VH-VL binders against Protein phosphatase PHLPP-like protein (phlp-2). Designs and how they scored, part 5

Target 1, 227 residues: Protein phosphatase PHLPP-like protein (phlp-2), of Caenorhabditis elegans (q09564r761to987)
Amino acid sequence: QIGVSGSRGMKNKQCIRQVRVENTFGFIDGGSNSYMSSSICRFMTSYLKENVSMDIRSILLRCHCELGEEGERLGASVMIIRVHEKRLEIASTGTMSAAIARNQKLKMIINGRYEIDDDEYSRIREAHGFVDEENRINGVIGSSRQIGHFSTFPVVLPTHSYRNIQLNEQIEGLIVGNNMIWNMLSIDDLNSTFHNNRSPIVVAKKIQDQLQSYDYGGNSNILVLRR

## First folded at step 1 (VH-VL)

Design n10 (framework fv_necitumumab)
Fold by ESMFold2-Fast, scan of step 1:
Structure n10 (fold): chain C 227 residues (1-227), chain A 125 residues (1-125), chain B 107 residues (1-107)
Amino acid sequence: as target 1 above (227 residues)
Amino acid sequence: QVQLQESGPGLVKPSQTLSLTCTVSGGSISSGGYYWSWIRQPPGKGLEWIGYIYYSGSTDYNPSLKSRVTMSVDTSKNQFSLKVNSVTAADTAVYYCARDTYYDFWSGYSYFDYWGQGTLVTVSS
Amino acid sequence: EIVMTQSPATLSLSPGERATLSCRASQSVSSYLAWYQQKPGQAPRLLIYDASNRATGIPARFSGSGSGTDFTLTISSLEPEDFAVYYCQQYDNWPLTFGGGTKAEIK
């Protein structure tokens, strides 16, 4: 059972897009630029229809290669989820996060706030980039691991995280969202919403309503999977 | 100001290949993240979406036409083209090229903000 | 595919009257619906997108409403230049589909 909800806002361009082809779901966050998100969304949809069985990591890398000249200066966060009867695959790059619900608890399994540790900082400096006080790359880029930004290579790399999760009887579901959800709402609040509502669509809707109650008028993208 | 202009033969014989080109002016086909579509309209009937193309060559086609349709792009000429194979009288229509808008929000698909004037293609012996 | 049904097929009215055009989807398209106007011998022109947003340059007499499966285009007071064929289009699901059109003609 899957539920999706998002804050579309009035008169505002949505910079976050969702793709669905069979059991594969894609989420694309183009930051401040909605045409980047739309372009990647259309490419991913077409590519998935023609290549339904292709490895999701390969699909993510193809999205990077397909950005064309706009990819020289722009980029995007991408998460691809494939749902199987007994397992769940996730491939992600950029700033989106995911949490798994197990035994009445919600735990982060993908954290999109890529940590710039000493090794990553050294790599960026060796490549002639810099990290500012807010962990932005070259003062403007939100993650050192993201598709696009060809002109910065090898400072920003299109590398991804990959998880292959076996679904057992204790796993109740998954919440996926962009970073604003995780910044505005606590894990305890999200856990309460998830477990107090059986319908994944209702869970996603209530999370969106909670964001709006904080006068958050920005873009949000929420997927809830419930078993 | 973006403008689109269709070109190609107005008459095609049954079983032959229909070939049309759309020339874009006032904007680059490879910038802005736009997709580009073909839409047709048989005389006295409604509109049918044929397919879209991105400047990289990525395409998707209406399933009703997919077996007979190919689109291509030439970024150096700022053009994209449509080929329909094995035409019949049912392919007689005005063919429009159009720009897919990036204002599509949540869906990932689009409506069309700029259209060419259309070109009538008659399939007749 | 999502089937779009427009009604009535023909709407006969006089200038100054209010026109109400309906568009129904076979399944929910949320608010991802556009309206186009087509005059004889011309390409369609975008009127409304996202069910209710007027496109640039479109007069205030045109308004759109609805969500899910039921949508309406309203022309508050018909001008002579408004007698045309109107099409709705959904862009929530693949493939993109259009309605059969409503012809607004002078009485």
Scores: ipSAE 0.000, ipTM 0.453, lowest interface PAE 14.3, mean pLDDT 81

Design n7 (framework fv_necitumumab)
Fold by ESMFold2-Fast, scan of step 1:
Structure n7 (fold): chain C 227 residues (1-227), chain A 119 residues (1-119), chain B 107 residues (1-107)
Amino acid sequence: as target 1 above (227 residues)
Amino acid sequence: QVQLQESGPGLVKPSQTLSLTCTVSGGSISSGGYYWSWIRQPPGKGLEWIGYIYYSGSTDYNPSLKSRVTMSVDTSKNQFSLKVNSVTAADTAVYYCARGWYEDYFDYWGQGTLVTVSS
Amino acid sequence: EIVMTQSPATLSLSPGERATLSCRASQSVSSYLAWYQQKPGQAPRLLIYDASNRATGIPARFSGSGSGTDFTLTISSLEPEDFAVYYCQQYDNWPLTFGGGTKAEIK
């Protein structure tokens, strides 16, 4: 038995969207542009209804191709999760992250803020981009791996992380969320919240409440899976 | 680029505690969501994972070591350490520290340090 | 624990030949499999992760394939520097486990 809950942040800002079709969940962060997140959300919902068994990596890449002219300057973070009885699939590009719960501990399995090592830094510089002290690309883009930003190609690439996790008896669940969760809350605090609360909806709400206590008023998009 | 360097005594007597330290340079031990591991290799044999630590102090250890192992982290020194209690000749091995990408495969390794257990 | 079995234990080939190395898991590890190369006196070097993704700086002659329980590392045309020991590693289930290794040696 897997319990699923998702929590959307502040209603006044529409830059973070959630999609659910069958056993597939999508999370889309368009940054400062609600058109981008709304456009991808509409496309992904429609596409998933027609193609419920399509590979989630292909769906993510199709979203990149469907961005149109706005994709020249704008981009989005996208994470797609498919839940099966005995496995989880995750495909992600951009700044969203995921942690798996096993044996009373949380372990990051997708880290949305790509570390810029020497090779990646050289690649970006050779492509005529630059990296600032916060690991932002050209001073504004949160990840060197994100959909959209066509005009910066090949500085920003639409490559994705993919995980296919077998749900064995050691796996207690999953926390997925936008970047601010992982920057503002410690993994130990998230672990305590996860294991002290059986209901995945309660876990997601408590994580939201903790973010608010740290003076974060923005949108949070949280999915909690519990066995 | 990130580099890892092991340090330790090289020779340990049976029944004593083996203590090793890994120093990380070129990157912060507390950044990127990475897990930091120890892996050992007895002479002429294969690789055995010992355990990992996250910068917050959260650990997991290989149960085959029967709780003889503890790891610790010092974020101010950018170091993490391994202790193996009650060593025997079977603990003679090259000990490597390594970084995991958050995913339990290892992208950077230290050069290894040989630890010999003998009287 | 998941037991990883590599075959053959030793592979004797000449430069220019194709090498095929096998790794089998005692139960499914999905695609959570990495391959490492180890030269004498050196630390292991990551070649492949997630069964088929080449690590940074790894030549195109190295490729990985497989899923579930059966995995293959292929070296399309052996270079002199490729004669080394190769290990597979699963990271689907705790504890992490490695195969026994395959030694590629010059015939």
Scores: ipSAE 0.006, ipTM 0.444, lowest interface PAE 13.4, mean pLDDT 80

Design n9 (framework fv_necitumumab)
Fold by ESMFold2-Fast, scan of step 1:
Formats: structure tokens, sequence, C-alpha cells
Structure n9 (fold): chain C 227 residues (1-227), chain A 123 residues (1-123), chain B 107 residues (1-107)
């Protein structure tokens, strides 16, 4: 049996949402755009209930298509995870990351698209966008790859990464989180918390408590899956 | 340093079960978080991963061989074993045992190998 | 499964020459790619892991590069002992798969 737990914070205007239908989990991080996150969350919940067998990459792209007028100037990071008996699927766009727990270690399997390489920089510039010193797009957008931001097309693209991971007894679980987790805590600290606590809800709470101890608070969205 | 040594029959008749054992020395099979694998190589051909085992008895097998293969571990003897059921001429190969790369990787590469043992399937 | 294709099948070179061996994956394996050397009658020996990291005891003349689907093993100056079969292996996806091998032989 796989256990699931998550935690969230709403200290700033940033909005983070989590949805679950059966074996499929969705994360939406709209940055400072709480109504965008709520809209996408409602859509995903409804869509997942009606289409539980649909490919998760298609579900992610449908989220982009269904943003309507809100998508013109607003956007979100989205990660969808589907758990099968013998495999784990992840589709992601934006700044969320995921690490898999295997044999007492955590390994990053999805890394948020924070860093802009030379090819991506050239693409953005040719599309008449710009990248600032903090790797923000047009001074405000956190990733060059996320849903929404229709008015910037083709500067910001709704392309996604996809992983299909076979589950065996060596795989102990998964940690998913927004960028605050990965910036504030080392992979070794996260690994220690994961393996010193069997309950996924306790793991997620301890990660949240550690983030708060750094006096930044902010918004965090954490999913922990344990086998 | 860690050393691996295969042992078993050099000749097996068609339809019988092939049984091989790997003895590990220079390190404990139950320490370090390592998994232990079997890999085979038919004469003149490439490498095929068969399966791996953890000291707890947890196994995973190549889907192409899963129905015919069983691995087991004996931590007191520092050994792990492979059984291949219903062998045919296609199972003729050099069989290697190997240590998986350790816990830093989701799926393994192989850092230490036994010398290999040739198994011929013929009547 | 991910299919690993190595080229050329045979590479004929003289000692002192540079060898370049190619390994291509049917889909991205990120940097989770290892290279092995196998001499006749011997077990494979790990040369490179994570596409570019030399294993313990491997001479500096061996180097690996690449990411995604295209990978290269380079031997900067062949020694007589380097004439062997070389295999690549991906470990990003299940099941584990090896390339068909490249035989480096004396010209």
Amino acid sequence: as target 1 above (227 residues)
Amino acid sequence: QVQLQESGPGLVKPSQTLSLTCTVSGGSISSGGYYWSWIRQPPGKGLEWIGYIYYSGSTDYNPSLKSRVTMSVDTSKNQFSLKVNSVTAADTAVYYCARDSGYEWLYPYFDYWGQGTLVTVSS
Amino acid sequence: EIVMTQSPATLSLSPGERATLSCRASQSVSSYLAWYQQKPGQAPRLLIYDASNRATGIPARFSGSGSGTDFTLTISSLEPEDFAVYYCQQYDNWPLTFGGGTKAEIK
C-alpha cells in the first residue's frame, strides 16, 4: 500500500493547490495568482473524475487549453502523478520538482525548469522576450515552460517533462515539492527526514516545520508517497 | 576489496533447471545497501541482465525471463543464487554475478563482476 | 524497452591512435549511461558511469561524453591492452539494456 500526505502554507498571496482522484494526484502552483490556481484545481478535479484512464500528459495539456481568458496574462506550474501497481508516471511543467526514494537515498527525477541554457536563452530572445539575473522571464515569470501566459507566446511554452518509472521493492517512495523545499533543504536532509519517519504525513509535516524554522514561512506544497 | 565467484554445473540437459551460486568475499552481502545481479552472455553475443536481489530477499527480474527465473539469498554464507527453469539451447551462455552500483542510483550499473561460468545446454 | 545501438560494430585502429565509439538510445536516458570493456575470456570491466565519470582505477585516456540519446566513449591514445569489445548500458529506465558492442581491433 502506498500512503499519501501533503502540507501547504498560505502566508503570502501565492496560491498552491493539490487534487487527488483515485490513483492520480495533481499539483498546481500559480505563484501569486490564487484565483488561477483555484480555477485550474477545479478543472483538474472535474476532469480527472470524468477521465481517470486518460493519459496524464493529455490531462496536463487540457489544463493549459482550459485556462480561457485567465491564461492570457496568468500561468501556473502543474505536476500530475499517477500510481500504478508496477509503475509510476509523472508529467510536469514549471518549477515543481520530484525526488524518488530508492534504497536509503533520494534521487531527483523531475527538476523544475529554473535554469536557462544557451539554446533556451536564444529561443526566448528570438521570440522578443528577456531573461533577468534571477532567471525570471520578462522580469516576472518563474519558468519559460509552464501553462498559461498566452500573451507571451512563443516566449513561454506549455511543454512538459515526462517520466515512467518501474516500481520494484527497492523504490520506497517519492517526495514532490515546490522550489522552496529544494532551495532551503539539502537532498541529504530530506533523505534523513524521509527514512527516519515511516508515516508520509509525518514526513511532510517535518519538512514543513523545517522550512518554517528558517524564518521565511512562505507557501509550500509537499506530497510524500511511501510504499 | 569485494570479489564475486560463480559456481555451478557446466552442462545442463534441455528441460532441466539450471542452478548457479555466487559467493561474495571482501564485503558483506547485507551491508552497504547494495543489490546483487545476474547477467548472461551467449557465445559471441552481447550482455543480457537477468535479475537482481537484495539481502532481504526482494527480487526483480528482466520481463523477458521472469516466468523462468528465481533468485535467492543466503546471508549467513554470503551467497546469492540463480535458478533458470526449463532450459533450452538458447540458455547456453557465460553467466556472471555482479554487484549493483549502490543506492545513489535509481537503477544500477555494475561495478564488480565475477569471472563468469560457462553453462552449456545440450543432451 | 530502450534499445541501445552502438556504432561502428568494428573499429580497426593502430596503437597510438584516438578511438571514438558511439552509443545511441532509442529515447532519452539523461546521463544514466555506463561503459564497459571486455577482453576475450574475461568479465566486463566498468570504465565510465553517469556518462562521463571514470570508475576507480581507470586510466585518464578513457573519457565519456554526451547526454540524452547520443553518447561517446573516447580513448585518447590507444594502448595495446585497449583492444577489446566495449559495451554501453543505460540505467535510466526499466528493464536495463546494453548496446550490441563495438570491437576495437588492431589494423
Scores: ipSAE 0.000, ipTM 0.423, lowest interface PAE 15.3, mean pLDDT 81

Design t10 (from t7 with heavy chain D102H L103G E104Y Y105S G106Y Y107G L110Y; framework fv_tiragolumab)
Fold by ESMFold2-Fast, scan of step 1:
Structure t10 (fold): chain C 227 residues (1-227), chain A 121 residues (1-121), chain B 113 residues (1-113)
Amino acid sequence: as target 1 above (227 residues)
Amino acid sequence: EVQLQQSGPGLVKPSQTLSLTCAISGDSVSSYSAAWNWIRQSPSRGLEWLGKTYYRSKWYNDYAVSVKGRITINPDTSKNQFSLQLNSVTPEDTAVFYCARHGYSYGFDYWGQGTLVTVSS
Amino acid sequence: DIVMTQSPDSLAVSLGERATINCKSSQSVLYDSNNKNYLAWYQQKPGQPPNLLIYWASTRESGVPDRFSGSGSGTDFTLTISSLQAEDVAVYYCQQYYSYPYTFGPGTKVEIK
């Protein structure tokens, strides 16, 4: 059995949005901008209702193409998950990460920090961009791969990561969250919380409580999928 | 390097359509790294941004609310240029019109030479 | 619309002396998530289009001399010319690109004393 739960920061719910249409789940993180996340959320919800079987990678690309004038200066992180009987698909761009629970361990399967290696650094510099000490692009953008930021093209690219995972008896579940969860909590702590609690709603709540105990006042968005 | 060259008539009668063209060299009008803008300058209003066109998988336009409804900014990829059409002009539209690129720098980094457009009978 | 104002309207400065131009926006142009001010400065000489000097309030455009510097944050900004040269006689404009429509200040005319 698969249970799904999500947690959103109660006092800071403006910039992070969740979408659910049938077996497809969307996560949108607009950074500090609630208009961007709201706009993408409305588009994705309508598009999914009309195109239930559309490839999730195509849906993510459509979110980029349908950004209006705000997409010139603003961007967003987007992750789309589709649950099937024997597999799950994940398409992601931006700073959200996902970890799979398998054999009593959590392993990252989507890393929200697109790695700026020598090749990526050279590409950004040749495109007249710059990378700061925190690996932010042009001092502002959390990933060199996310939707929006039209004015920076080709510095920031709307490319996505894609995973198609076979569901078998070894797979216990999934944790998805924005970048602050992975910065504040260790993979070992998340693994402990996941395996010491059977309810995915309880797991998500405990992760949220742990973030709050560190005086983290920022936005959080947590999805826990558990078999 | 990037150059913008403007052309179009400098005299337009009231109620007619003002039409200007900006030819681009050293960059592509469909370049993802650029947006292509029209700005006018008059003694009474100073520098006034009118709108822009830009390509990001499809073409987009943004227009200043003051001219929205009578302005069109169109790209022409085959000629590597973009144009301005301003409908129903009045003498208040008399200005020097500039095309300008908004590029990576988040400012207007290249400008056309300017075209004085006089709206009179 | 965000309204931009500049002071003084005109400024006369001797060669080699410092010129200071102020710009105010009616609303903050600081974007909290990136800590950047969406503010640019332009120089315009008679018969020429404006020329970009500074963007992000304090970043000099390529090719712009070191004597030009920008400072400020939020709603209050300053352009400084540390040692005025003859070729710096021009009108200087601030501009916000935080919100549509993009808006410019009315300009400050810099002349030699």
Scores: ipSAE 0.000, ipTM 0.450, lowest interface PAE 13.4, mean pLDDT 82

Design t11 (framework fv_tiragolumab)
Fold by ESMFold2-Fast, scan of step 1:
Structure t11 (fold): chain C 227 residues (1-227), chain A 128 residues (1-128), chain B 113 residues (1-113)
Amino acid sequence: as target 1 above (227 residues)
Amino acid sequence: EVQLQQSGPGLVKPSQTLSLTCAISGDSVSSYSAAWNWIRQSPSRGLEWLGKTYYRSKWYNDYAVSVKGRITINPDTSKNQFSLQLNSVTPEDTAVFYCAREGSYYDYLEGYYYMDVWGQGTLVTVSS
Amino acid sequence: DIVMTQSPDSLAVSLGERATINCKSSQSVLYDSNNKNYLAWYQQKPGQPPNLLIYWASTRESGVPDRFSGSGSGTDFTLTISSLQAEDVAVYYCQQYYSYPYTFGPGTKVEIK
């Protein structure tokens, strides 16, 4: 079973979009621009209508290539999840993260904020980019790995993470969310919310409520899978 | 401009590990626009892609399913080279092995690459 | 896996005449978003590694003579050698790089008649 919750934040519009076609779920965060998330949503829907079993990594690559002129200066974070009877596939680029619930614990399996360690910092600087005090690239881009931003290549790369996870009896579910969920709430708090509530819809709503209690003014988007 | 030079033994006994090295000149093994491949060629299988290594922010490897589990392709940035280790070899692994470079800026943005520079090849015979 | 096939297995052509080699993929290697075919052609002479001739189905590699040309789209591709020269005696391979694992055709041997 799957629960989904979201909010529009202060701007009264959502820059985060969701796609669902059969067992495939897409999450797109266009940053400050809802046009990018809407366009990528249309691209994903089109590809999945063409072939519902299309490799989710191929869908990510096609979205990057399809951006056209807008992709020159704009970009997006994208996570695609495909649910199978005995496994989960996740492909991701950008700032969205995912944690798996296993044996009463949550473990991060996709870390959305690509770590700006010494090697990554040097790579960005050698490519003539810069990293600011908030780990933004060139002052505006939220991750050094996401689709679009053609004009910054090779500063921002469309490199994706891919996970293929076997679903066994120890796996209780999954939490997926945009970066603010993981910045504002501890993994222990998220774990408590997940295990104290059986309904994934209730889990997602309680996480959103916790986020709101910290006076978070931005968009949020949460997917909870509970087995 | 870019050249690949292969080295390694031409004879390996069954059940042992086959090890080959490819030295790179004219480019960096950690170049963001390149990937470094191993391909083998035999009369029975023709040209067969084995796998590759490439650097983007960390090192990545992709391997063909036919050798996955007994193959390792490793870069060495200090020597500007990359290597192939193929474990538990059998006579069916007898082949000419090639290293090859993929990639350009444009090809990287399109996802997959073609092979523009090849090493000279190494005949490896697996026999007792 | 994408399976590549080539025809003919071997071809004998007189000097100065046209040689045509066909390649077929078991599924399309055309990517809709960029309208490019992820297909390359290689030439291999005895005792040498393969040498890149054509990429993106029809783009000639730098330094390759203009008598070599590639055409086709989707699943059907052709390598053409106009005015065959003695140095063109070789085996020619097509390769798809649309998806992993990369796969090659079985090759077409070109000989002088």
Scores: ipSAE 0.000, ipTM 0.420, lowest interface PAE 17.9, mean pLDDT 81

Design t7 (framework fv_tiragolumab)
Fold by ESMFold2-Fast, scan of step 1:
Structure t7 (fold): chain C 227 residues (1-227), chain A 121 residues (1-121), chain B 113 residues (1-113)
Amino acid sequence: as target 1 above (227 residues)
Amino acid sequence: EVQLQQSGPGLVKPSQTLSLTCAISGDSVSSYSAAWNWIRQSPSRGLEWLGKTYYRSKWYNDYAVSVKGRITINPDTSKNQFSLQLNSVTPEDTAVFYCARDLEYGYFDLWGQGTLVTVSS
Amino acid sequence: DIVMTQSPDSLAVSLGERATINCKSSQSVLYDSNNKNYLAWYQQKPGQPPNLLIYWASTRESGVPDRFSGSGSGTDFTLTISSLQAEDVAVYYCQQYYSYPYTFGPGTKVEIK
C-alpha cells in the first residue's frame, strides 16, 4: 500500500492545489495566482470523477482547453500521477520535478529545471518571445511548456513530458515538488529525510521545515508517495 | 577552537532517569551547520548512536529506534549546551556516554571527554 | 539497520610494518547521485573518545598523519597504516552514515608484536 502527503506554504492565499480521484493524483501550481489553481482543481476533480480511466496526458490537455478567459494571460504547472499495481504513470508540464526512491537512493525522473536548448531557443525567438539569463520566458514565465498563456502562443506551448515506470520491490516511493525545493535542498538532503522517516506526512513536513529554515515564505508543493 | 565538556552523575538506580549535559565552547548550539549527538559505548554493544538535536529555524530531534520513547535530547541556548535524558534505565544501559558534533553529514569530528554511567542499585 | 563487521578482531604488527583493517557493510553505502561512500574511520585509545581519521571512505581528516589511508567502495572498505608507529596502538572503528541509525563496526584492536 501507498500513502500520500503534501504541505502548504506560508502565503495567506493558496496558489497550489492537490487533487485525488481513485488512483489518480493531480498537483497544480498556479504561480502567484490562486484563481488558476482553484479553477484547474475544480475542473480536474469533476472530469476525473466522470472519466476515471482516461489517459492522464489527455486529462492534462483538457485542463488547458477548458481554461476560461484567465488562461489568456495566466498559466499553471500541472503534474498528474496515476498509481497501478505494478506501474506508475506521470504526465507533467511546467516547473515541477519528481524523484523516485529506489534501493535507498533518490534519482530524478522528471526535471522541470531543464535548460533551453538551441532548437527551443530558436523556436521561442522566431515566435517573438525572449529568454532571460535565468531561462524565464518574457521575463516572467518559468517554463516554455505549461498550460494557459493563450496570448503568448506559440511562445509557450501546453506540451507535456510522460513517464511510465515499472514498479519492482526495490521502489520505495516518490517525491514530487515545485522548483524551489530542488533549488534549495540537495538530493542528498532529500534522500536522508525520505529514508530516515517512514511516514510520508512526516517526510513532507520535514522538507517544509527545512525550506522555512532558509526563510522561504512561498508555497511548498511537496507530494510524497510511499509503498 | 570548539570544545565539548560533559557533566552529570556517574551512578543511576534502575528505573530512574539518566541525565547528562554537554557544554559547548567556541561555537553556538544553534549553529545551522552543526548537529549535536549522544553516543554510548559498552563492551557488549560497542559504539551505539542514540540521537541528535539541531537548529534549522526551529529545533529538531532524531532518535535511534532502540531508545525511542525513553530518550529526550534538549538544547539550552541560554547556557550554550545540550542534554540527554534517558528514562527507565536498567543495568543494560551501563555505558560510557559521549556527546559529539556532526557537520550535516553524520560523521563525528568533535567528541566530549566521555562520562561513565553505571546503572546499579 | 545497516550492520557493520570488521576483520580481524585483533592484529599484532611489528613497528614499521603495514597494518590492514577490513570493514564490511550489510548493504551499499555508496550514493550514486554524488558518487560518495558514506563511511568513516575512527581511532580510540584507552580512556579517550574516538578520534576521526577518515571520512567519505578515503578523505583524511586535518592533522591525521599520511601513513593512514582509506580505500574501498560500496560494501567493502579498508583502513591501511603504512608504517606502524608505537602511538598507533589503539582500537579502530568504521562507521556508516548512509542511513539511520548510524552504525559502527565492532572494532579492530591493533597492538605491537
Scores: ipSAE 0.000, ipTM 0.415, lowest interface PAE 19.6, mean pLDDT 82

Design t8 (framework fv_tiragolumab)
Fold by ESMFold2-Fast, scan of step 1:
Structure t8 (fold): chain C 227 residues (1-227), chain A 124 residues (1-124), chain B 113 residues (1-113)
Amino acid sequence: as target 1 above (227 residues)
Amino acid sequence: EVQLQQSGPGLVKPSQTLSLTCAISGDSVSSYSAAWNWIRQSPSRGLEWLGKTYYRSKWYNDYAVSVKGRITINPDTSKNQFSLQLNSVTPEDTAVFYCARGPYYDSSGYFDYWGQGTLVTVSS
Amino acid sequence: DIVMTQSPDSLAVSLGERATINCKSSQSVLYDSNNKNYLAWYQQKPGQPPNLLIYWASTRESGVPDRFSGSGSGTDFTLTISSLQAEDVAVYYCQQYYSYPYTFGPGTKVEIK
């Protein structure tokens, strides 16, 4: 039996939005611009209603294609999750991460801090971009893999990560969240919260409460899937 | 492996439209990591870049100022090809025309794969 | 427009000897922000399209023999063939891609002595 829950931070300044159509969930983080997250959210909701069985990777790429002229300067992180009875699909680009709970431990399966290894660094340099000491692209952009930012192409690419996971009895659940959750809370703290609470709604709320205890006033977007 | 194959007439009359097509195999004309270019070569002008087309959510074109207003470069995704139309040709447009792929559009502008070339003569 | 010039117009080199071709741009093709020179070199044999040898002034294209090398920065660039082979008889072109329109040099013809 699978339960899902999500929570959001401060609504009035929200740059992170959720979409839900049947068993498909979308998370959109427009960074500093709420217009981008709202626009993508409206498109994704409409598209999913008309194309409920469409491959989630195709939906993610279509979000990139629908950004129009705002996509020249602005971008967004997008994660799409489709829940099946015994399977879980995740497609993601940008700064959101996902960790799977298995055998009393959490293991990262989607890392929203796309690691700039030697090959990626060379690609960015060859494409006229630069990486600063905080691993920001062109001093501002948080990930080299994100939708939008057409003016920086091919420095920033809309390339996605894709996982298709079989849900067996050893898999206890999933935590999905924006990068701030992973930056402020340790994997051990998240693991403790996940295993000490049976309700996925309670897990998500406790993670949100922990972020607030650090005076984090920004947006948080948390999905918890629990067997 | 990328291959570019050109087709089109080798003789065009003055004032008419020159039309050439470049068929692509081993890559997609709508590939996000490529731009599709037309270049011509003549004894009087040497190698001359004419323009390019590329896809990034929508189609874009860049054209050399010398031919801007007479030139259209148009992709055809269903046939995986792109074309050149050059209007109001004069004998000075006589050249060997090449299609070519530029990897990393907008920034690099060097050409890693070329078509075989088409000699176009503009005369009556 | 950026005007490209090459020297010499033609050169004759004995087999196994070094060939040196020069290219000059009318303005710098070095982009300060990424410290890259927007300069490529091509080889063209009769009846064939140009073939890419070098991009970013000094990066050799895959499959191009080690005897070909590019050097230079800003406005002055050199293509060197360290040991000329018979198959290297061709016309060589430099090209800038710093700004539109992309422009080519007039070519340097390399022949065997």
Scores: ipSAE 0.000, ipTM 0.421, lowest interface PAE 15.5, mean pLDDT 81

